# Ledger of designs, part 1: VH-VL binders against q20498r280to473

No score or structure here was measured in a lab: all are predicted.

Target 1, 194 residues: q20498r280to473
Amino acid sequence: LELTDLYMRTGKKVPVIVEKCCASIEDQGIVTGIYRQCGIQSNIQRLRAKFDSGAEPDLHEFGQRDIYSVSSLLKQYFRQLPNPLFTYQAYPKLIEAFEKEDSLSEKVESLRFSLETMPEAHYRTAKFLMEHLTRLCKSKSLTDMTSKNLAIVWSPNLFRPPPTLNGADTHLLSGLNVHTAICDFFIENSESLF
Structure headers, positions and changes below count from the first letter of each chain, unless a header shows other numbers; antibody chains aren't numbered by Kabat.
F is the ipSAE of ESMFold2-Fast. E and O are both the ipSAE of ESMFold2, at different seeds. Each is the mean of both directions, binder to target and target to binder. V2 is 0.75 times the mean of E and O plus 0.25 times the DockQ between their complexes.
[cut] marks letters that were taken out.

## First folded at step 1 (VH-VL)

Design d12 (framework fv_daratumumab)
Fold by ESMFold2-Fast, scan of step 1:
Parts: C-alpha cells; sequence; structure tokens
Structure d12 (fold): chain C 194 residues (1-194), chain A 119 residues (1-119), chain B 107 residues (1-107)
C-alpha cells in the first residue's frame, strides 16, 4: 500500500513494520555491517507476509537469531513503496534545494521547507527512519557503518525520480550520486531537518 | 499547447451533490500535481484540494474536508472533484490548476466552471 | 494556517506610474511566495514564483522581492493591460493560502 493510503486505513502515521523493525535493529542490530549484510530470503518473505496480513510478529526473539533478515526486510519495504518515501512530487524540490544552496544553514532551511510539503505519513515516516539511522551512526565503531556507508545502502531504497520525467533515464548516474549525498546529509542533520 | 477545460458546474440545492471534471491536454498528465481553486462571486481565491501525479496523495482545505473528494483518471487525462453535502458557502467559480515543476505554483489554469448552491 | 495580508486593498493609479503592492505573512514563508494577476472574467495568471523569479512570458516591468514575512510586487510603469487584481500565494505549509487581493484600478 502507498503510505498515505495505509495511514488512512490504519490511523497510524508510521507503519507498524517500520516501527517494529527499527526497534529490533536498535536493540539487536549493533553488529558488523548492519544494513550492508544480506538476510535470508525465505525469512524475509515469511516476515513480510505476516506484516502484510495485518499480524504484528514479535521481532525481539527473531532479531536475536537473524537481525540481517530484519534489516533487509525494512530496506525491501521502502524500496517497494509505490510512491517513494520522499515522494515523486517532492523529488525535484529536494534536488534543487540541495544543489542550489552553498551554506549549511541555507541548505537545511530550504530542505526543511521542501520536506514539510510532503504528505503527513511520508513526513512522519521519513523523520522516524532518518532519526533511527542517526542513532545507528553513533555506533559506527562497532558496526563499521558510517553515515556515508548507511547513505550508500539506503539511498536507492528512498529516492526515485518520477518515471514520466523526460530525460530522467539519461541522468541516472548523476542522480545516484546526488541521492547518496542528500541521504548522507539527512542522516547527519536529521535533528535540524525534521 | 497546454489546455485545461472544466465542466460539470450548475445549480444545485443545499445538501445536494455535483461532480466537476477537468479535461487536460498538452502535457504528461501523470507527471504533475493538480489542484482545485475556487472563487466566490466578488471574493478572492481559495485553495480547495490537491492531488499528486500518481493520485496517491490528496490534500483538502478544512472547509471541504469530509465533503469533497479529489480524484484523477490518468488514462483519460481527467481531474475530478466530487462535491457532497453542498452549502450556500460553496457557491463559487471552480478552477482546475496545474502545478509547475512539482512546486505548488500554478502555471496553467482552466477557464473555471460556476457552481451555484441555492434553493 | 498561514494568513497572507495584502495592502492596500485598492491602488488607484494612472498609466505610466509605478505600482508597489505588499503581501505580509503571519509566519515566515521564506521565499516560497508567488504572485498572480487576474483580469475580470479570466483565470489567474502566474507572474512571479519563489518571491523573485519571473514566470515565462511575463514582461520585465514586473518584479518581486522580499523574504520571510514581507514581500513586494513592483510594476515599474503601468500599462493599460496591467489594471487588474493581484494575489499573493504561499506554499511553505499546507493548506495552500492566498492573500485577499489588491485591486489596481485606473485613477
Amino acid sequence: as target 1 above (194 residues)
Amino acid sequence: EVQLLESGGGLVQPGGSLRLSCAVSGFTFDSYAMSWVRQAPGKGLEWVSAISGSGGSTYYADSVKGRFTISRDNSKNTLYLQMNSLRAEDTAVYFCAKEMYSSSWFDYWGQGTLVTVSS
Amino acid sequence: EIVLTQSPATLSLSPGERATLSCRASQSVYSYLAWYQQKPGQAPRLLIYDASNRATGIPARFSGSGSGTDFTLTISSLEPEDFAVYYCQQRSNWPLTFGQGTKVEIK
């Protein structure tokens, strides 16, 4: 389901799958290569099916055994959203704000206002995820996952240009670099942006 | 050439319903957010509702929330506004408007269609 | 919601004169402000977006300035076709809001 449709159905601004996966990872996921290491496909599919059916599986016990499947599930969830977390609609505004402004304070200001134009469910879920990644970054000495490393693995799951934009495919490589840069910036500045 | 053409306006009694349509041409419809903006006779502009290019996100002014529904059919290049529980205060010319560069600035507007809510 | 207050309500001027129109926001909208022109019986026309950028096809006599809460639309020398109602609009926050309008009329 698209995030806003899910919010309208459940009344929850942040999806249960996002809340439960992030909590499990903060509890059990301070391990080498979190979000970089792949999980087990069959475990990911089983967990996803439970959440999709409206069940709320207990991830505490599961995370003790296989935290990489929990982290892989969360990335897959965001990757498969029909409208990306940062939305097709906000995408051009976010790229422009990031590339136009030279100073840190002006960049934060412009990006914050672009983020605030997003639908409530997207804004609240983005805030939740970025703050989660900021907290994980504090454990980089144990996980080997810096904000840049997290941005490299996360950005492809969060940013997509609108599919009908003329010439979007021509700028794919350039877009990939800017997606990583924006994601890294969001992780480092989540407290100021959300 | 970008064109937006509204239809469906008319006289309706309080408590009644109307559906407005806006047929568009000259741009890739599903790439742009669309809005409805109204103007009561002799008054200023009031934003009513917005819908994303995909149709996945909708927004409403508090004055119409729960009564109006914005939707779009991208296969037909048409924007809709379903208006229920109409009140005298909803009397206005209703414009459909295209967003510029996904920026919530309106670069193209239709001619408007008049909705009159009266007994 | 962000309230936009335009002043004056009516500005009576002659062709060739300079027009200065104000729009004040109840809270900061940074540079996320646009200006529209509306003539009787017509739809609005976008003039200025992002406070100071002129929209495609808009004559150089129209200019916008300001940031934060205080914004100005200037028409350097009024042409006959410029006598119309002007509206400001913000997109800093939902809902989108317009000012009440300033009517520029022939003296």
Scores: ipSAE 0.000, ipTM 0.439, lowest interface PAE 17.6, mean pLDDT 85

Design d5 (framework fv_daratumumab)
Fold by ESMFold2-Fast, scan of step 1:
Structure d5 (fold): chain C 194 residues (1-194), chain A 123 residues (1-123), chain B 107 residues (1-107)
Amino acid sequence: as target 1 above (194 residues)
Amino acid sequence: EVQLLESGGGLVQPGGSLRLSCAVSGFTFSDYAMSWVRQAPGKGLEWVSAISGSGGSTYYADSVKGRFTISRDNSKNTLYLQMNSLRAEDTAVYFCAKSPYDYVWGSYEFDYWGQGTLVTVSS
Amino acid sequence: EIVLTQSPATLSLSPGERATLSCRASQSVGSYLAWYQQKPGQAPRLLIYDASNRATGIPARFSGSGSGTDFTLTISSLEPEDFAVYYCQQRSNWPLTFGQGTKVEIK
């Protein structure tokens, strides 16, 4: 389901699955390779089914046993969104703003403008996720996950070019490095951008 | 059906104040950025101001910065434009305009517009 | 601010003729340019977004092209209802700006 559709049904701007997974990872996910190490597929499917049915599972006990499945679930959730977190509509604006501006302050201003035109649920969920990843970077000495490492594993789950008549697949191939660069920038500058 | 309906326009003297309202229906108001766009009689379109869905961020054209204030009340599905220190050059039809939503192939700026409300600044 | 310059100011044409409208930006706007149609006494109507994509319900005779600083709106064969004012608009940067308009009028 779309983030805006979910928000309309639940009244929550940030999905329960995002909130619960991020909390579990900040509590129990300060471990080597968080978000890089794969979870167990059957565990991921079971947890996803519980959230999809409207249940709000307590991830504390599960996270103690298998935090990599929690982190894999969260990445899968974002990857499978019909409209990506940063939206098809904002995608070209974000790429342009990032590539066009040379100075840090101008880049922040242009990106912030583009981010704030996104639907409320997408903006709030992006803010929540980026701030989560920024906090996680404080523990990079323990996790071996720098902002760049997090951007490498996260960017394919967050950015997709619009499926346009004029070659969305060509944009995808050309933009692979830019997706990682933008994601890294968002993690490093989340306080200024949101 | 998506509807945007402006009100509050009228005749005001230079230096005066006026508040415009835009009542919206047919979509989840708080999820979308909104703008005011004006058009002077016989002239083209000029973007005036924009506000984020939450109301946390506002942007203004240089010509109105410091004089106009955009705001929204998401509980009432209403957008506002408070206009102070009005000048003759502010005379225009003011349109309420909606930014795009989730299910689009590419972004476009204003997918829905109100009918406009006329503001005349004259002595 | 990004200035959009439309040309010509006025096109005087007959039904069935091709109309070609230009919009030039003072700096690159990528593909983040839209076109609107406005009839007297009415609000603008979105025609084209992202330089070349037709909005929902817009007839195939309308097409957009261009990128960077040079954009074109083409109406392949004018219908009577197409005689109106057309505006381009960029959304690449604040403030959002419009061109001054091109009036397409009946000859």
Scores: ipSAE 0.000, ipTM 0.421, lowest interface PAE 19.3, mean pLDDT 84

Design d8 (framework fv_daratumumab)
Fold by ESMFold2-Fast, scan of step 1:
Structure d8 (fold): chain C 194 residues (1-194), chain A 121 residues (1-121), chain B 107 residues (1-107)
Amino acid sequence: as target 1 above (194 residues)
Amino acid sequence: EVQLLESGGGLVQPGGSLRLSCAVSGFTFSDYAMSWVRQAPGKGLEWVSAISWSGGSTYYADSVKGRFTISRDNSKNTLYLQMNSLRAEDTAVYFCAKDFYGDYEGYFDYWGQGTLVTVSS
Amino acid sequence: EIVLTQSPATLSLSPGERATLSCRASQSVSDYLAWYQQKPGQAPRLLIYDASNRATGIPARFSGSGSGTDFTLTISSLEPEDFAVYYCQQRSNWPLTFGQGTKVEIK
């Protein structure tokens, strides 16, 4: 289910699965390689089924046993959204704003403007996730996950070019690197952007 | 435990075809891009092809473009490489490799055992 | 394509010695470089990613450094199991490319 449709159905600006997983990871996910290390497929499927059925499982005990399945579930959730977190509609504007040769303050202003044009559910969920990742970066000495490491892991789950966009770029990894750079920028500057 | 188990290698004549398979277990296959990397006898590693997590995007080295087709079946946790118009220069051990970060990142944390493809008359 | 040149081709050392392996890129790859170890008859094993980060389970004696075009893999004190071929790899641009390898052999 798309984020705006879910918001209309539940009245919640941030999905329960996002809220619950982020809370579990902040409580129990200060461990090496959080978000990089894979969880157990059967555990991920089981948890996903509970959330998909409208249940709100308590992740405290589960996260204590297998936090990597919780973090894997969250990434999978974002990757499988029909419209990505940063939306197909906002994608060209975000890339353009980031790649302009402007000062840091002007880059922040341009990106903030583009972010604010996103649907409310997407904006609030993006704010929630980016702030979560910013807090997690404070524990990088324990997790071995810098803002760049988190951006590399997270960016493929958050950005997808619109289906109508021609992707015949001979420097495809450079395009992927821009997704990582934008994500890293969002994590480092979440307070100023959201 | 993460495992990548390859099959389908063998002896084939120049101009012939061969299909490689890589059965995957121990991780959520549909979350990761996959690649084929080959190594000719006594030579170094050469990246051959990559496929996105969904199978919607594929990438090829110039040396195999138009002859090889990478594909995946997420319901069966299996990666494939269809090799057509084989040349002597395609003789190599072919490794199935899992992307380290996720989709299209291009580092490989887990590899299959490799399967030998020999193209010879 | 980005060409990675490894040197030396062969490094002959004794157990306990320090090994220093070089990888040079034909153009900047920032820090998008990895190092792999390959033993005879085995698949490669990821050692270092993003120039300096050790992969899970890799001993502390392995370290990576460098950025841009010049990269180094250092093994502080060689163990018997470290005698192998080492490859660098870049993911900065398509196609993905590997260096030609450095063989670390017993003297």
Scores: ipSAE 0.005, ipTM 0.578, lowest interface PAE 11.0, mean pLDDT 87

Design f10 (framework fv_refanezumab)
Fold by ESMFold2-Fast, scan of step 1:
Structure f10 (fold): chain C 194 residues (1-194), chain A 120 residues (1-120), chain B 112 residues (1-112)
Amino acid sequence: as target 1 above (194 residues)
Amino acid sequence: QVQLVQSGSELKKPGASVKVSCKASGYTFTSYAMNWVRQAPGQGLEWMGWINTNTGNPTYADDFTGRFVFSLDTSVSTAYLQISSLKAEDTAVYYCAREDYGDYGLFDPWGQGTLVTVSS
Amino acid sequence: DIVMTQSPDSLAVSLGERATINCKSSQSLLYSSNNENYLAWYQQKPGQPPKLLIYWASTRESGVPDRFSGSGSGTDFTLTISSLQAEDVAVYYCQQYYSTPTFGQGTKLEIK
């Protein structure tokens, strides 16, 4: 399900799978290469099926056994959203705000304005995820995952250009680089942006 | 009583198609994945893939892409395996097997098996 | 794919004697994060579907007799039947679930 449809169905602004996976990773995922290391594909698929069935599994025991599958599941969940976390609708405005503003304060204000136009479920889930990643960066000496490292692994799961955006094909490499840069900026400045 | 009951044996000519059924009873169908495993006469077990009973999404092992289709009818707690363009090499007993989403990779129970014979 | 190889292909054991079946994987099935081996054993009696006997290399499934035991770690695993009974005549398969499931070729156990 799309995030807004899930919110309408459950009354929860942040999906259960996001909340439980992030909690498990903050509890048990301060390990080398978190989010970079892949989990076991069959474990990821089966754990996903349990959440899809409406179950709310306790990830404490599972996280102790297989934290890399928990982190891989969370990335897969965001990658497979029908409308990306930062939405097709907000995408052009977020890219423009990031690239065109001259000062840090102007960039933050412009991005904050664009983020606030997103649907409630998308905004709250983005806030939740970015703050989670910001907290993980405080443990970079243990995880070997800087904000840039996290942005590299996360940005492909969070940003997709709208299908109707003119000239997207000719600027694919620049688009891929800017996705990483804006994601890194969000992780470094989540407290100011959300 | 938890059980999986499969459809009866099939005798087909090369190029035909076959659809094997696996009916589950005694448990909540959507709380467990369904796997398909093949056994050629006198040979060992080959895992073919699984289907997510909650979403209907199938996953196939590399050797079983193309001619093989996994599907469901959740209203009657039944999983299906369809094989198109049958070849002599498809002659085998086909098993469905249940997998607990919490105990991934383990198969219990198994259906009784469906023998599919492909001959001219 | 992880390749599972069993030995011997067949063996004959007298009633009441010990039967030993070996299984080797092409790569380690020991997951470093939980220190568990992703290895199961199944029993297939003539004319019947396979039945799960052992998982996590050494944990017996509920209802499986104590004479069945599993051991080993990493790439080398063993299924032991301490005192063979007539009803134990079957083909035994090891299965890995570290990645997409693969089975050994099977070991046929017969009575001498």
Scores: ipSAE 0.006, ipTM 0.486, lowest interface PAE 12.1, mean pLDDT 86

Design f3 (framework fv_refanezumab)
Fold by ESMFold2-Fast, scan of step 1:
Structure f3 (fold): chain C 194 residues (1-194), chain A 120 residues (1-120), chain B 112 residues (1-112)
Amino acid sequence: as target 1 above (194 residues)
Amino acid sequence: QVQLVQSGSELKKPGASVKVSCKASGYTFTSYAMNWVRQAPGQGLEWMGWINTNTGNPTYADDFTGRFVFSLDTSVSTAYLQISSLKAEDTAVYYCARDEGWELLGFDYWGQGTLVTVSS
Amino acid sequence: DIVMTQSPDSLAVSLGERATINCKSSQSVLYSSDNKNYLAWYQQKPGQPPKLLIYWASTRESGVPDRFSGSGSGTDFTLTISSLQAEDVAVYYCQQYYSTPTFGQGTKLEIK
């Protein structure tokens, strides 16, 4: 299901799976390598089936037992969105705004403008996720996950270039590095950007 | 009381299609995944795949891609298995089975089975 | 896929005697984070669907008689029926649900 369709059906709320997973991870996920350590596939599949079926499991008990499956589930959810969280449509504008060699304030203003052009569902969910990651980053001494480390594991799940690009670099290194860099910037500056 | 009730036996010719139903009652249909399991006469159990009852998205085991289609009608709490271009080797009892909840306890409720016989 | 192998293929045991069925997985089904083995045992009588007996290798499903017990860890598992009753005649299947579900080939249990 598209994120916008789900958002409208639920009365303009962020997806329940996002809300519940983030809450569980903030409660039980202050552990080494959160989001970097993988969960187990059968646990992820069955939790995903519960959320997809409209159930709203309380992840407090499960998170105590296996927080890595909860964090893996959340990353998989974003990775499998038909239109990425930061959308195919906003992608070129976000990359352009980020790559300008401007002052911090000017870069924030350009990115904020680009983010505000995204569909409401994508904007609100991105705000929710980025603020969650910013809070987790405050515990980096306990988790060993800096904003850079979180950006490395998260960026492949959030950014994809449009399938067809004319005259754009589609291959490796520069594209992959910029995804990590922009994600790191979003985590560090979420309060100013959203 | 949880129940899964399947449609009656079918006798089909090679090349025909069949559609087996599995009607759920006694629980919220969309809160549990539905699995399909096949058992050829005198043989063991083969997991065929599952369908997400909220999204309608099916996942098939490697041996059951192509001719097999899982679908739903959530308004009547029913899951369907359709087999096209039937072959003699499709002769089997087909079971629907509910996936356990978040505790991952295996398949806790099964339908009674539907015998599909393919012969000329 | 994880391959499940049962032994023996068939077993005949006298009423009141102990029956033992073995199941081996090609890979460990022990999940280290919760220390549980994702292994189930099912009973299937002629003309009936399978019935869940044991999950997490050793936990009996509600309503299952205490003569049924499961044991083992990692790759080697056993289903034991301590005192065989006439109604226990069935085919027994092990199943792993650690990854994509797979079943053993089944063990047919008969009376003498």
Scores: ipSAE 0.006, ipTM 0.455, lowest interface PAE 13.8, mean pLDDT 85

Design f5 (framework fv_refanezumab)
Fold by ESMFold2-Fast, scan of step 1:
Structure f5 (fold): chain C 194 residues (1-194), chain A 120 residues (1-120), chain B 112 residues (1-112)
Amino acid sequence: as target 1 above (194 residues)
Amino acid sequence: QVQLVQSGSELKKPGASVKVSCKASGYTFTSYAMNWVRQAPGQGLEWMGWINTNTGNPTYADDFTGRFVFSLDTSVSTAYLQISSLKAEDTAVYYCATEYSSSWDYFDYWGQGTLVTVSS
Amino acid sequence: DIVMTQSPDSLAVSLGERATINCKSSQSVLYSSNNKNYLAWYQQKPGQPPKLLIYWASTRESGVPDRFSGSGSGTDFTLTISSLQAEDVAVYYCQQYYDTPTFGQGTKLEIK
């Protein structure tokens, strides 16, 4: 389900799968390469099926056994959203706001304004995820995952350019470096942006 | 010392229900998962699933959904396996097993087993 | 499900001789992120529950005699009893815990 449709169905602004995975990772995921190391596909598929059916598996005990499958599940969830976390609609505005060569404070203000135009479920889920990643960065000495490292692994799961018939336009919009740079900026400045 | 003590053997008719108990002692019951393993006469071991002793949430292997129910009574440190609508092919020794030292799905402590015989 | 296949189904070994039991998984049980093999070995004597012998393919459980050792990686594993004792007569099972736990069919070890 798309995030807004899920919110309409459940009344919850942040999906249960997002809340439970982030909590498990903050408890059990201060380990080398969190989010970079892959989990076990069968475990990921099994957990995903349970969440999709409306079940709420206990990820605290599961995370003690296999935290990399929990982190892989969360990335997969975001990657497979029909409308990305940072929506097709907001995408051009976010790119434009970021690429302006304004002062840090002006860039934050412009991005914050663009983020606030997103549907409530997308905004609240983005806030939740970015704050989670910001907290993980404080443990970079133990995880080897800096904000840039997290941005490299996370940005492909969060940003997609709007679909178009013009391949040349799509090529120009799909700069890999800009997605990573924006994601890194969001992780470093989550307190100011959300 | 860690011990798992199971209830005694059961003789049931097809269609009946049975409830096997597994009483844990010597450790904090709610800190470790409880697993169930079946062994048909003269055959090998078959993992049935586990129950989270802290939350009470059960997880069943694919072959053990529907008629099989895992439950707990944390006040007496006891796990239960209930089998409904018994069939002849349910005849087996049922074991409870814990992950006390492992935190993974290998089992360091086992109950003595409960023989459930289903016959007319 | 990962299928575990043991060989041989039964084995007769003289006292003091080496016994070797093999276990093969239908897919790798080696987890690349921690470089561990998710494989255990159990001993089951008649009328008793299984007893854990080895976990992580080669780590011996506390109280298990040195004559028991596990080896192998990925899909092919071996349990070795270096000098068979009378008390070792049992059925031996391998078990993977990489995915939903599954056991091999067992290998019956007899004297002579």
Scores: ipSAE 0.006, ipTM 0.459, lowest interface PAE 15.1, mean pLDDT 86

Design f7 (framework fv_refanezumab)
Fold by ESMFold2-Fast, scan of step 1:
Structure f7 (fold): chain C 194 residues (1-194), chain A 122 residues (1-122), chain B 112 residues (1-112)
Amino acid sequence: as target 1 above (194 residues)
Amino acid sequence: QVQLVQSGSELKKPGASVKVSCKASGYTFTSYAMNWVRQAPGQGLEWMGWINTNTGNPTYADDFTGRFVFSLDTSVSTAYLQISSLKAEDTAVYYCARDFGDYVEYYYMDVWGQGTLVTVSS
Amino acid sequence: DIVMTQSPDSLAVSLGERATINCKSSQSVLYESNNKNYLAWYQQKPGQPPKLLIYWASTRESGVPDRFSGSGSGTDFTLTISSLQAEDVAVYYCQQYYSTPTFGQGTKLEIK
């Protein structure tokens, strides 16, 4: 379900699945390759089905057994959102703000302005996730996951360009580079941006 | 038909090792966790731990760390329990039991092996 | 660990009569978010492995006769056999799977 529709139905600005997965990973996920290593597909599917049915499994204990499935579930959840986390609507504004400004302070200000135009559920969920990743980055000596490494893994799940009207090909490689760069920037500057 | 078939009974001397097998059939082995449960003669059931059949990662109950090892051979859909440095107190029936469909949380056990009696005597 | 205590330790019931076995957990096994009790009941006949009868406190496993039913919530659970048959002579165990799995000590059911 789309984030805004879920918010309207539940009254929660951040989805339960996002809150529970992030909590489990911060408790149990300070391990090598968190978010880079894949989980077990059957575990991911079963856990996803529980959340989709309205159940709220306790992921803290489950993370002790299979944290990579918890982290894979969270990435899959964002990847499969009908409107991506940073939205199709905000996408061109975010890319432009990131690329046009030369100074750090102007880049932060332009990006903050663009982020604030997003629907409330998208903004609050983006803030929650980016702050979570910033905290994980502090454990990079244990996880081998720097902000750059987290951005490489996460950016494909968070940024998608709007589809072209006539279905023309997109220069995907160029997009991948900028998506990683902007995601890395968001992780490093989450406290200033949200 | 879903079945778990365990190896035959064992009679061992103290200090020896034993390896019990549990062969699964009738389902996708790696889609279910495998539990090990012990029952001493005339006593109740005691959960020993479980193993994730996809990753091979075992989890042991506190009383079953050290001498007990859970392992797999996925190519033949078989789980193993190895007990080293056997003691008389290890005399028990050892059961393998399938976890209901989910490695994410502890679950009830829907399919059980027939049990393997391990006797440790002087 | 959650401690599971069954009562009585043994029970003798006449054929066709109702048998009731109780199980108490040292803390709640009800998960509030999904409103499910993480409790199962197993039957173990002499010389056989345990057989799952009931899960989620009250859901009967496929192939288990209708005379078996489970009830209760939180910390207090009951297994009921509405009309005892000869083949029901067994030891019955409750088990929680809310946290690290633990079993009750068992209740031996005999014919009077």
Scores: ipSAE 0.000, ipTM 0.468, lowest interface PAE 13.9, mean pLDDT 85

Design f8 (framework fv_refanezumab)
Fold by ESMFold2-Fast, scan of step 1:
Structure f8 (fold): chain C 194 residues (1-194), chain A 123 residues (1-123), chain B 112 residues (1-112)
Amino acid sequence: as target 1 above (194 residues)
Amino acid sequence: QVQLVQSGSELKKPGASVKVSCKASGYTFTSYAMNWVRQAPGQGLEWMGWINTYTGNPTYADDFTGRFVFSLDTSVSTAYLQISSLKAEDTAVYYCARGYDYEGSGSYYFDYWGQGTLVTVSS
Amino acid sequence: DIVMTQSPDSLAVSLGERATINCKSSQSVLYSSNNKNYLAWYQQKPGQPPKLLIYWASTRESGVPDRFSGSGSGTDFTLTISSLQAEDVAVYYCQQYYSYPTFGQGTKLEIK
């Protein structure tokens, strides 16, 4: 399901799968290469099916044995959203605001305004995820995952240009690079942006 | 040249314990999962589980919980399998095998194997 | 667990002839998102550890002779040796890695 449709059905602004995966990773995922190393496909598929059916598997116990499947599940969840976390609608505004040669404070103000125009479920879930990644960065000496490393892994799962955006395929590599850069910025400045 | 070298054969009585070693060379030890596979005499191959070589976190197949312990000594690129309270049914060749994580998929097929360690539990 | 079943349990083939070994999984090992079959084939000679031959159902491991090939998808897989040589006498195992790894029971290949 799309995030807003899920919110309308459950009454929860942040999906259960996002909350439970992030909690498991903060508890058991301070390990080398978190989010970079992949999990086991069959475990990811089984856990995903349980969440999709409305079940709430115990990820605390599971995470102790296979945290990489939990982190892979979370990335896959965001990757497969019909409307990306940062939405097709907000995408052009976010990229434009980020690419302007403004002072840090001006850039934060422009990005914050654009983020606040997103649907509530998208805004609250983005805030939740970015703050989670910011907390993980505090353990970078143990995980070998800096904000840049996390952004490299996460950005393909969070940003997609709208299909109707003129010349989108002309910016294939530069688009990928800007996605990583804006994601890194969001992780480093989550407290100011959300 | 990738090589996995295991410790020599063991003959044990029921109730004893055994510790098998698997020393890796020719690659970065912590970049690949180490798996354990058992083969009873005249039987096929049975996957026991794996251990994350960087974190030391083991995962056991359901039939191998409790008496079986996977551990590491990363300073000497060596993985260990310990079996406690040995039973006659534990008689087998135990292999260590490197788990090849292709393109970050988390899937394990085994590109290199140790020579095997025969553990005989006499009753 | 995914159960792997091989057929036949044993076969004898003349030198230079084609050998065919089949492997069936109790459920599909094709992952729809990447369209890959999570299946490998191993060769085990007497007194030796298994050696990887094929992975992703049809990709030949480096150094494995061209006479070895893998085919199939989903639940039905085949290992083919196009022209049997004396050094190919061994037990052959299929293995799935879609879930926790499981092996077939093995097929013993002998010269006729």
Scores: ipSAE 0.000, ipTM 0.473, lowest interface PAE 15.3, mean pLDDT 85

